VHH binders against Bile salt hydrolase/transferase (cbh). Designs and how they scored, part 37

Target 1, 323 residues: Bile salt hydrolase/transferase (cbh), of Lactiplantibacillus plantarum (q06115)
Amino acid sequence: CTAITYQSYNNYFGRNFDYEISYNEMVTITPRKYPLVFRKVENLDHHYAIIGITADVESYPLYYDAMNEKGLCIAGLNFAGYADYKKYDADKVNITPFELIPWLLGQFSSVREVKKNIQKLNLVNINFSEQLPLSPLHWLVADKQESIVIESVKEGLKIYDNPVGVLTNNPNFDYQLFNLNNYRALSNSTPQNSFSEKVDLDSYSRGMGGLGLPGDLSSMSRFVRAAFTKLNSLSMQTESGSVSQFFHILGSVEQQKGLCEVTDGKYEYTIYSSCCDMDKGVYYYRTYDNSQINSVSLNHEHLDTTELISYPLRSEAQYYAVN
Below, E stands for the ipSAE of ESMFold2; O stands for the ipSAE of OpenDDE; V2 stands for 0.75 times the mean of E and O plus 0.25 times the DockQ between their complexes.

## First folded at step 22 (VHH)

Design x2 (from v1 with T28E D104N; framework vhh_7d4b_2; at its last look DockQ between E and O 0.91; V2 from the best seeds 0.00; counts 0 for: pae E 4.2 > 2)
Fold by OpenDDE, look of step 22:
Structure x2 (fold): chain B 323 residues (1-323), chain A 119 residues (1-119)
Amino acid sequence: as target 1 above (323 residues)
Amino acid sequence: QVQLVESGGGVVQPGRSLRLSCAASGFEFDDYSMGWYRQAPGKQRELVAYISSSGSYRKYADSVKGRFTISRDNSKNTMYLQMNSLKPEDTAVYYCAREGEETNSFDYWGQGTQVTVSS
């Protein structure tokens, strides 16, 4: 999985969801009066409205990524082998990993507010159910101004400032960020021959400034590639231009079917790509087979209600016949 | 300009209730966490209650837990402090405050409202 922020016409947040199994994901809106139930902390009977992708497994909104009506966004990304959830601690705020998204987005409007209130956060190791165990995750949290990464590891809770606005999977974020140093020589321009003065080397192609940009589907490579693409991106200062560019950035790190075998006969692929407009409250998405951009807006629904509003993903290819 | 104006203070007997209000203006009220502080004579200012921007997350000082309730109406740009079962030790000037960008800092304060609990 890859999550990114992007600033253009508006402020955007989104992610690729890469996995081998689909749970019939839906765009789900959690209205302000939907009772959010938590295992160890107080329920939220009144909260910010939330929009995002949920698994279609339970009535509880199990978000993969989401945005609230204030533009605060969060995405959970696999963090296998690194995530370490803890036992209950009476002196801390105990939130299960599947609760983190609605708990944060229901209460807080900004990363600033999140930072101030998660100091005693304890990601407690409580499964949703016997049938649905916790996934090892870490999270990108972002608003219009900044982003952070939340990791619960063996050493404890880690909160990182994210100056790049990118998160992938393993390893830990600090290492990912450091790894960018190895690619500092990359450029969107044609480089000069700096190999040696003893040999004349030719610039034989456009795009040679990107030589060395990793193209594999590993998490570290996707991190670098997404960061480079994002930070060098140019887009028209329009909604359509910006959203289009956003999906192109995510496209640079999309996983194609057949390239990443997870188990015998099962391959990880980009099931969906999302883009949240933090300013407008619109959730955009594409699926692997449906390249048409779909949108769901918070503002087009009644948000002072008690019932979840869900939309199945339009996953079928959409063709426009010109003739 | 950011303004916070407290009201609702007064003199009450022990066991009585007061409701403080804080009217906010000059900023996007629903984007900020808010809090109530109090300062008693000869004592340091202390946080009484904290409330997140949505109003869903609340914290209280141990001394007021179960007696005080912080709330907010974002549509009215107003924060409230319901104070029940007041005690003489609750006597203080109560301040409305906006939480700033820095950790554990509040960047704007009201002028305060006096609460006196005496028999």
Scores: ipSAE 0.432, ipTM 0.766, lowest interface PAE 1.3, mean pLDDT 95
Fold by ESMFold2, look of step 22:
Structure x2 (fold): chain B 323 residues (1-323), chain A 119 residues (1-119)
Amino acid sequence: as target 1 above (323 residues)
Amino acid sequence: QVQLVESGGGVVQPGRSLRLSCAASGFEFDDYSMGWYRQAPGKQRELVAYISSSGSYRKYADSVKGRFTISRDNSKNTMYLQMNSLKPEDTAVYYCAREGEETNSFDYWGQGTQVTVSS
């Protein structure tokens, strides 16, 4: 998985969701008065409205990624072999991993507010059900100004400032940032000959500043490619131009069927890509088989209500006949 | 221009109640956490209660837990402190404060309102 932030016309947040199995995902709006029930902390009977993509589970909004009505965003990304959830601790705020998204987005409006209130967070090892055990995750949390990474590892809870606005999977985020140093010589321009003064090496193509940018689908490589692509991106200062560029950034690290085997004969691929406009409250997405950009607007619903609102993803191909 | 104006202070008997209000202007009130602080004569200012931007997350000083309730009405840009079962030890000037840039800090303060608990 890959999640990014992007400042352009407005402020944007989104992700590629890479997995081998689709679970009939839906765009779900959790309105302000939907009772959010928590296993170890006080329930929320009134909270910010939330929009994002959920698994097809009627009893609880299990968000993969989401945005609240204040423009605070969060995505959960696979962190297999690195995530370490803990037992209940009475001296801490005990939140299950599947509750983190609604617990944060229901109560807080900014990363600053989140940072102030998660210093005693404990991600407690309680499954949603026997049929739905915990996924090993870490999270990117972002608002219009900044982003952070939340990782629960063997040593405890780690909260990192994220100066590049990118998260992928393994390894720990601080290693990902350090690895970017290996690419400091890359650029979006034609490089000058810096090889040796003893030989006059020529340029033969535009794009040679990117020689060495990793092209494989590993999580460290996707981190580097997404960071390079995002930080050098240009877009027209319109909503449509910004959303278009956002999906091009995610496209640079999209996983195609057949290229990343998970188990024998099973392949990971980008099931959906998302782009939230934090300022307008609009959730854009496209799916693997339908490249059309679709949108769901938080402000087109009556938010002072009690029932989940959901829209199945448009996943079937659509064509426009030109003739 | 950020402005915070407290009201509702006064002199009350022990065991009675008061409700403090903090009227806010000059910023996007519903984007900020808020707090109530108090300062007794000769003592340092102390946090009494904290409330998140949504109003859903609240924290209290141990000395007031179970007696005081913080709340807010974002449609009126107003924060409240309901103070029940008042004790002489609660006598202080009460200040409302807005979340600051530094972690666990507040950067704007009201003028304060006096609360005096005596017979």
Scores: ipSAE 0.372, ipTM 0.756, lowest interface PAE 4.2, mean pLDDT 92
ESMFold2 (binder alone), look of step 22: mean pLDDT 90; pTM 0.907

Design x3 (from v1 with K59N A61E; framework vhh_7d4b_2; at its last look DockQ between E and O 0.84; V2 from the best seeds 0.00; counts 0 for: pae E 6.0 > 2)
Fold by ESMFold2, look of step 22:
Structure x3 (fold): chain B 323 residues (1-323), chain A 119 residues (1-119)
Amino acid sequence: as target 1 above (323 residues)
Amino acid sequence: QVQLVESGGGVVQPGRSLRLSCAASGFTFDDYSMGWYRQAPGKQRELVAYISSSGSYRNYEDSVKGRFTISRDNSKNTMYLQMNSLKPEDTAVYYCAREGEETDSFDYWGQGTQVTVSS
């Protein structure tokens, strides 16, 4: 998985969701008066409205990624082997991993507010059910101004400022940032010959500033490639141009069927890609087989209501006939 | 531009209740978390209670837990502190405050309202 922020015409947040199985994902709106029930903390009977992609579970909005009506966004990304959830601790705020997204997005309007209120967060190891155990995750949380990373590891809860606006999977985020230093010589332009004064070396192609940019699907490689692509991106200063560029950035680290085996001949691939406009409250997405950009807008719904609103993802290929 | 005005302070007997109000103006109230602070004579100002922008998350100083309740009404741009079972140690000037730009700071303060619990 890869999540990014991008500032262009508006402020954008989104992700590639890479996994081996589709679970009939839905775009789900949790309206302001839907009762959010929590295992170890006070329930929320009134909260910010939330939009994002959920698993198809009737009883609770199990978001993979989401945005609230204030433009606060969060995505959960696989962190297998690194995530370490803890036992209940009466001196801390005990939130299960599957509750983190609604707990944060229901209550807070900005990363600043989140940072002030997660100092005693404890990600507690309580499954949703015996049939739906916890996924090992870490999270990117972003607003229009900044982003942070939340990781629960063996040593405890780690909260990092994220100056590049990218998150992938393993390893822990501070190592990913340090690893970017290995790529400091890359550029979007033609490099000068700095090899040795004893030999002239010529440029033979456009794009040579990118030699060494990793192209494989490992999470460290995707982090580097997404960061380089995002930080050098240009887009027309319109909504459509910005959303188009956003999906191109995510496309640079998209996973294709057959290229990343996970178990028993099953392959990881990008099931969907998402782009939230934090300013307009619009959730854009596309799916592996349907490259059409689709949208769901918070402002097209009545938010002072009590029932989840869900839209199945458009997954079948579509062709626009020109004659 | 930013203004915070406390009211509801007074002199009260131990065991009684008071409700403090903080009227806010000059900013988008429901975008900010808020707090109540107090300062007793000769002591440092201390955080009494905190409330998130939505009003859903609340946190309290240990000595007031179970006795004080912070709330807000975002439609009226007003924060409240319900103070029950008041003790002489609660005597202080009470200030409302708005969250600052830094993670652990508040950047705007009211003038304060005196609460005195005696006899």
Scores: ipSAE 0.207, ipTM 0.666, lowest interface PAE 6.0, mean pLDDT 92
Fold by OpenDDE, look of step 22:
Structure x3 (fold): chain B 323 residues (1-323), chain A 119 residues (1-119)
Amino acid sequence: as target 1 above (323 residues)
Amino acid sequence: QVQLVESGGGVVQPGRSLRLSCAASGFTFDDYSMGWYRQAPGKQRELVAYISSSGSYRNYEDSVKGRFTISRDNSKNTMYLQMNSLKPEDTAVYYCAREGEETDSFDYWGQGTQVTVSS
């Protein structure tokens, strides 16, 4: 999985969801009066409206990524082998990993508020159900101004400032960020021959400044590639231009079927790509087979209600016949 | 210009209740966390209660837990502090405050309202 922020016409947040299994994901809106039930902390009977992708497994909004009506966004990304969820601690705020998204987005409007209020956060090791165990995750949290990464690891809760606005999977974020130093020589321009003065080397192609940019599907490589693509991206200062560019950025780190075998005969692939407009409250998405950009807007629904609003993903290819 | 105006203070006997209000203007109210501070004579100003922008997250200092309730009505740009079971030690000037851009910082304050609890 890859999550990114992007600033252009508006402020955007989104992610690739890469996995081998689909749970019939839906765009789900959690209205302001939907009762959010938590296992160890007080329920939220009134909260910010939330929009995002949820698993279609229960009535509870199990979000993969989401945005609230204030533009605060969060995405959970697989963090296998590194995530460490803890036992209940009476002195801390005990939130299960599947509760983190609605808990944060229901209450807070900014990363600032999140930072203020997660100091005593304890990601408690409580499964949703017997059928749905916890996934090892870490999270990108972002608003219009900044982003952070939340990791619960063996040593404890880690909160990182994210200056690049990118998160992938393993390893820890600090290692991912450090790894960018190895690629500081990359450029969107044509480099000069700095190999040796003893040999004349030709610039034989465009895009040679990107030589060395990793192209594999490993988390480390996707992080670098997404960061480079994002930070060098240019887009028209329009909604359409910006959203288009956003999906192109995510496209640079998309996982194609057949390239990443997880188990025998099962391959990880980009099931969907999302883009949230933090300013407009619109959730955009594409699926692996449907390249048409779909949109769901918070503002087009009644948000002072008690019932979830869900839309199945349009996952079938859409063709426009010109003739 | 950012303005915070407190009201509802007064003199009450122990065990009684007061409800403070803070009227906010000059900024987008629901973009900010808010809080109530108090300062007793000869003491430092202390945070009494904190409330997130949505009003859903609340935190209290230990001495007022179970007695005070912070709330807000974003449609009215108003924050409240319901103070029940007041004690003499609750006597202080109470200030409405807006949380600033920096963590653990409040950047704007009201003029304060006096709360006196005495027999």
Scores: ipSAE 0.825, ipTM 0.915, lowest interface PAE 0.5, mean pLDDT 95
ESMFold2 (binder alone), look of step 22: mean pLDDT 88; pTM 0.887

Design x4 (from v1 with F106Y; framework vhh_7d4b_2; at its last look DockQ between E and O 0.84; V2 from the best seeds 0.00; counts 0 for: pae E 3.9 > 2)
Fold by ESMFold2, look of step 22:
Structure x4 (fold): chain B 323 residues (1-323), chain A 119 residues (1-119)
Amino acid sequence: as target 1 above (323 residues)
Amino acid sequence: QVQLVESGGGVVQPGRSLRLSCAASGFTFDDYSMGWYRQAPGKQRELVAYISSSGSYRKYADSVKGRFTISRDNSKNTMYLQMNSLKPEDTAVYYCAREGEETDSYDYWGQGTQVTVSS
């Protein structure tokens, strides 16, 4: 998986969701009075409204990624073999991983507020059900100004400032940041001949500044490519131009069926891509088989209500007949 | 300009109640967590209660748990402190404060309101 922030006309956040199995995902709005029940902390009977993509599970909004009405965003990305969830600790704030998104987005408005309130966070190992055990995850949390990464590892909870606005999967986030240093010589422009003054090497193509940029689907390579693409991106200063560019950034690390085998005959691919406008409260998405950009707006619903509102993803291919 | 104005202080007998209010202006109130602090003569300011921007996450000093309740009404840009079962040791100037950038930091303060608990 890949998640990014992007500042353009407005402030944007989104992700590619890469996995081998679709769970009939839906865009779900959790309105302000939907009772959010937690296993080890006080329930929320009134909270910020939340929008994001969920699994099709009727009893609880199991968000993969989401935004609240204040523009705070979060995405959970696979962290297999690295995530380490803990036992209950009475001296800490005990949140099971499937509760983290609604717990943060229901009550906080900014990364600043999140940072103040997660210093004693304990991600407890409590499954949603026997049939739905916990996924090993780490999280990107972002607002209009900044982003952080939350990782629960063997040594405890790690909270990192994220100066590049990108997260993928393994390894630990600080290794991902360090690896970017290996690419400091790359650029979006034609490089000068710095090979040797003893040979006059030519520029034979535009794009030679990017020679060495990784193109494979590993999580470390996707981190580098997404960061390079995002940080050099230009977009028209309109909503449509910004959203279009956002999906191009995510497209640079999209996974195609057949290219990343996870088990015999099963392949990881980009099931959906999402883009939240943090300022307008609009959730945009595409699916693997339908590249049309679809949108769901928080402000098109009555949010002082009690029932989840869900929209199935549009996944059927769309063709426009020219003749 | 950010302004925080406390009210509701006074002189009361032990065991009685007071309700403090903090009227906020000059910023988007519901974007910020808030706190009540107090300072007794010759002592450092201490956190009494904390409330998140939504109003749903709250923390209290051990000395006031079960007696004080922090709340907020974002539609009125106002924070409250309900102080029940007041004790002489609650005597202090009470300050309204807005969150700052660092953990346990606040960047704007009111002028304070005096609470005196005396027989």
Scores: ipSAE 0.396, ipTM 0.770, lowest interface PAE 3.9, mean pLDDT 92
Fold by OpenDDE, look of step 22:
Structure x4 (fold): chain B 323 residues (1-323), chain A 119 residues (1-119)
Amino acid sequence: as target 1 above (323 residues)
Amino acid sequence: QVQLVESGGGVVQPGRSLRLSCAASGFTFDDYSMGWYRQAPGKQRELVAYISSSGSYRKYADSVKGRFTISRDNSKNTMYLQMNSLKPEDTAVYYCAREGEETDSYDYWGQGTQVTVSS
């Protein structure tokens, strides 16, 4: 999985969801009066409205990524082998990993507020159900101004400032960020021959400044590639231009079927790509087979209600016949 | 310009209740966490209660927990502090504050309202 922020016409947040199994994901809106139930902390009977992708497994909004009506966004990304969830601690705020998104987005409007209130956060090891165990995750949290990464590891809770606005999977974020130093020589321009003065080397192609940009599907490579693409991106200062560019950035790190086998005959692929407009409250998405950009807007729904609003993903290819 | 105006203070006997209000203007109210502080004579200013922008997350000083309730109405740009079971030690000037850009900092304050609890 890859999550990114992007600033252009508006402020955007989104992610690729890469996995081998689909749970019939839906765009789900959690209205302000939907009672959010938590295992160890107080329930929220009134909260910010939330929009995002949820698994279609329970009535509870199990978000993969989401945005609230204030533009605060969060995405959970697989963090296998590194995530360490803890036992209950009475002196801390005990939130289960599947609760983190609605708990944060329901209550807070900014990363600033999140930072203020997660110092005593304890990601407690409580499964949703016997049938649905916890996934090892870490999270990108972002608003219009900044982003952070939340990791619960063996050593404890880690909160990182994210100056790049990118998060992938393993390993730890600090290592991922450091790894960018190895690629500081990359450029969106044509480099001069700096190999040696003893040999004349030709610039034989456009795009040679990107030579060395990793192209594999590993988490570290995707991090670098997404960061480079994002930070060098140019887009028209329009909604359409910006959203288009956003999906192109994510496209640079999309996983194609057949390239990453995880188990016998099962391959990880980009099931969906999302883009949240933090300013407008619109959730955009594409699926692997449906390249048409779909949108769901918070503002087009009644948000002072008690019932979840869900839309199945339009996953079928959409063709426009010109003739 | 950012303005915070407290009201509702007064003199009450122990065990009585007061409700403070803070009227906010000059900024997008629901983009900010807010808080109540108090300062007693000869003492340092202390946080009494904190409330997130949505109003859903609240924290209290141990000394007021169970007795005070912080709330906000974002549609009215107003924050409240319901103070029940008041004690003489609650006597102080109470200040409304907006949380600033830095964590654990407040950048704007009201003028304060006096709360006196005495027999």
Scores: ipSAE 0.866, ipTM 0.932, lowest interface PAE 0.5, mean pLDDT 95
ESMFold2 (binder alone), look of step 22: mean pLDDT 89; pTM 0.892

Design x5 (from v1, 13 letters changed; framework vhh_8k46_1; at its last look DockQ between E and O 0.89; V2 from the best seeds 0.00; counts 0 for: pae E 3.5 > 2)
Fold by ESMFold2, look of step 22:
Formats: structure tokens, sequence, C-alpha cells
Structure x5 (fold): chain B 323 residues (1-323), chain A 119 residues (1-119)
């Protein structure tokens, strides 16, 4: 999985969801008066409206990634072998991993507010059900100004400022950020000969500044490639140009079927890609088999209501017949 | 300019009630969390209550839990403090404040309103 922020015409947030199995995902809007029930903290009977992609589970909005009506965004990304959820701790705010997204997005408008209110957060090891155990996750939380990373590891809860606006999977975020130093010599321009003045070396192609940019699907390599691509990106200063560029950034680290085996003959791939416009409240997405950009807008719904609103993902291939 | 104007203070008997208001202007009110603080003569300013931008997450000092209720009306750019079962120790100047950039900081403060609880 890869999540990014991007500032262009507006402020954008989104992700690639890389996994081996689709669960008939849906874009779900949780309106302001839908009762959000929590296992260990006070329920919310009035909260910010939320939009994002959920698993197809009737009883609770199990968001993979989402945005609230104030432009606060969050995505959960796989953190297998590194995530360590804790037992209940009466001295802390005990939130299950599957509740973190609605708990944050229902109550807070900005990363500033989130940071003030998660200092005593405890991610408790309570499964949603026996059939739906906890996924090992870490999270990117972003608003129009900044982003942070939340990781629950064996040593405790870690909250990092994220100056690059990228998150992938393993390892811990601080190691990912350190690894970027190995690529400091890369550039978007034609490099001069800095090998040695004793050897006259010439350029043979545009793009040579990118020699060494990793192209494999490992999470560390995707972090580097997404960061380089995002931080050097240019886009037309329009909504359409910005959204187009956003999906190109995510496209640079998309996973194709057959290239990353996870278990005996099963392969992970990019099931969907998403792009939230934090300013307009619009959720854009593409799916693996349907490359058309689709959108769902918060402001097209009546939000002072009590029932979830869901739109199945458009996943069937579409072709335009020229003849 | 950011302005916060607290009002609703006064004199009240022990066990009585008061409702404080804080009118906000000069910023996008519903993007910010807000707090109430108080300062008694000769004492340091102390935290009283906090409310998130949505109004759904609220915190209270132990000394006021169960007696004070913070609320907000984002359509009126106003935060409230309902104070019930008042005690002499609640006598103080009460201030409202807007969240700041730093964790647990507040960067803009209103003029105080005096609350006096005396028999």
Amino acid sequence: as target 1 above (323 residues)
Amino acid sequence: AVQLQASGGGFVQPGGSLRLSCAASGFTFDDYSMGWFRQAPGKEREFVSYISSSGSYRKYADSVKGRFTISRDNSKNTVYLQMNSLRAEDTATYYCAREGEETDSFDYWGQGTQVTVSS
C-alpha cells in the first residue's frame, strides 16, 4: 500500500490499496447523525460526516481510508509483523484499530486537533469479530497543512511528523525517512560529470538524474519512488489537471498482478487507487480493471441524516468503441 | 483580528448556576477547538474545560467534572460553559481561549468575565 499528500490547485490525499483479495469494496458516506459505537469509549451520536472506501460489512463502516467534511484524511496501510496492539489500559484512551478512522474523523478537523488528543491513545487488541480479526496497520493522517504517521509497535505508540507526505508499509516510518538520504544525489535534471575530473563522462539521455531510483515493489522502494515522483511533480493548476497528476504519482508505484506473490500462487495487486480533494470534499477513485476516474461528492448528499450511504465501486472494464 | 469576548459572569450563591458565553470573530471558528480557563486572585491560571471543533469531544478538569458542561454553537460562533452546583472555590475570572499551534497550547485569549460565588 502507498498513501500520499499532494498540494496543487487544491489539497489532495489518497492511496493505492494493494492486497490479494477484493471484498466488494464500496464508497461509503457516514452522515452526521449515524450512531458511531465504540467498544471502550463514549459513542458519538453527532459527528462530522465521513466519506471513504469500506469493506462490504453491513453493521459498521470499516473504512480503509477516508476524509471528513473538514478535509481531515486518514488511510490505514498494512504493517505486517511490525504492528503491535496492546491490552486495555485504564489510564489511556482505548480505541480498537478498526475504530480509529471514525473516532478521529468524527471529532476533529485538523492534524493540530488530532495531535492534541492522541497523546494518550492506546490501540487495543480487540477483533471486530472472530471472522474479522484485526489487520496489522499503521496510519497516515493528513489535512491541508501537514501530515503525521501513527504506528503502534512493541515499544509503544509512535507519532511522527511526516515532512514528505508519503507512507507505505514496512519498516517503521523513521527508517523509511532515513533511507531517503541514500537517494540525495538523484534529480529531475541532466547531471554534470561529478564522477571524477580524471575521466570525461558524457550524458547519453535525458532522465539520467533518475538513475538508481528503485523500481521494485518492496515497500521501501515504493516509498522512495513515490516521494521522488510526488515532490518533483508538476500539474496544470486546475482540478482535472491536479487529479490527473495525482493518479500518475500513484501509478508510479502501482502493483501489477503476478509480480508480488504473498502466499502459494496468490498475488497482491493494486485493487483501487483513491484521491480526495480536501477542499471540495470529493472522493475520486479508479479500480484495477476500470481505469476511468469516478467521483463521489459529500455535498451531493443530505448529511444531517442517520443512515449510511454506499456506492459500489465501478470495477468492470469499460471500453469506448471507436467504430 | 482574532477576538474572543467572554460574558455571563456575576454573583451567585453556593449551589447556584451560571452560563458563560464566549463570542468569537476574526477566524474560521468551526475549524478550531476551544477552551475555558480560570484564575482566582493569588493563584495560577488553571484549565477548566476543552471542546473539539465538532463539539463531540470534551474534556474537564477533575475539580469541575459532573458540575460544568462545555458546549458550542458553530452557527453563532460561540462557546458556552454551563456551571452548576457552584462552590466558593469556583470564584475566579474565567477566560476562553482558542487552540494554538503547539500541542496543549492556546494562542488567543478573551477578556475575562468575573464569577463570584458567595453567600
Scores: ipSAE 0.440, ipTM 0.792, lowest interface PAE 3.5, mean pLDDT 92
Fold by OpenDDE, look of step 22:
Structure x5 (fold): chain B 323 residues (1-323), chain A 119 residues (1-119)
Amino acid sequence: as target 1 above (323 residues)
Amino acid sequence: AVQLQASGGGFVQPGGSLRLSCAASGFTFDDYSMGWFRQAPGKEREFVSYISSSGSYRKYADSVKGRFTISRDNSKNTVYLQMNSLRAEDTATYYCAREGEETDSFDYWGQGTQVTVSS
């Protein structure tokens, strides 16, 4: 998985969801009066409205990524082998990993507010159910101004400032970030010959400034590639231009079927890509087979209600026949 | 300019109730967490209660848990403190404050409102 922020016409947040199995994901809106039930902390009977992708496995909104009506966004990304969830601690705020998204987005409006209130956060090791165990995750949290990464590891809870606005999977974020130093020489311009003064080397192609940009599907490579693409991106200062560019950035780190075997003939692929407009409250998405960008807006629904609103993903290819 | 105006203080007997209000202006109210503090004569200012921007997340000092309730109405740019079962030790000047950008910091304070609990 890859999550990114992007600033253009508006402020955007989104992610690739890469996995080998689909759980019939849906765009789900959690209205302000939907009672959010938590295992160890007080329920939320009134909260910010939330929009995002949920698994279609329970009536509870199990979000993969989401945005609230204030523009605060969060995405959970696989963090296998590194995530360490803890036992209950009476002196801390005990939130299960599957609760983190609705807990944060329901209550807080900004990363600043999140930072101030997660110091005593304890990601407690409580499964949703026997049939649905916890996934090892870490999270990118972002608003219009900044982003952070939340990791629960053996040493404890880690909160990182994220200056690049990118998060992938393994290893820890600090290593992902440090790895960018290895690529500091990359450029979106034509490089000069700095190899040696003893040999004349020609610039024989466009895009040679990007030579060395890793192209594999490993987490570290995707991090570098997404960061480079994002930070050098140019787009029209329009909604359409910005959203289009956002999906192109995610496209640069998309996983194609057949390239990443995970187990026994199962392959990880980008099931969907999402883009949240933090300013408009619109959730955009496309799926692996449907390249048409779909949109769901918080502002087009009645948000002072008690019932979840869900939309199945439009996953079938859409063709426009010109003739 | 950021302004916070607290009101609702007064005299009350032990066991009585008061509701404090703090009207905010000069900033986007629903982007900020708010808090209540109090200061008794000869004592340091102490934390009483905290409320997140949505109003959903709340914190209380141990001394007021179960008795005080913080709330807010973002449509009115107002934060409230419902104080029930008041005790003599609750006597203080109460202050409304906006939580700032710095960790564990409140950057703007309103004028205090006096609460006196006495028989």
Scores: ipSAE 0.809, ipTM 0.909, lowest interface PAE 0.6, mean pLDDT 95
ESMFold2 (binder alone), look of step 22: mean pLDDT 82; pTM 0.808

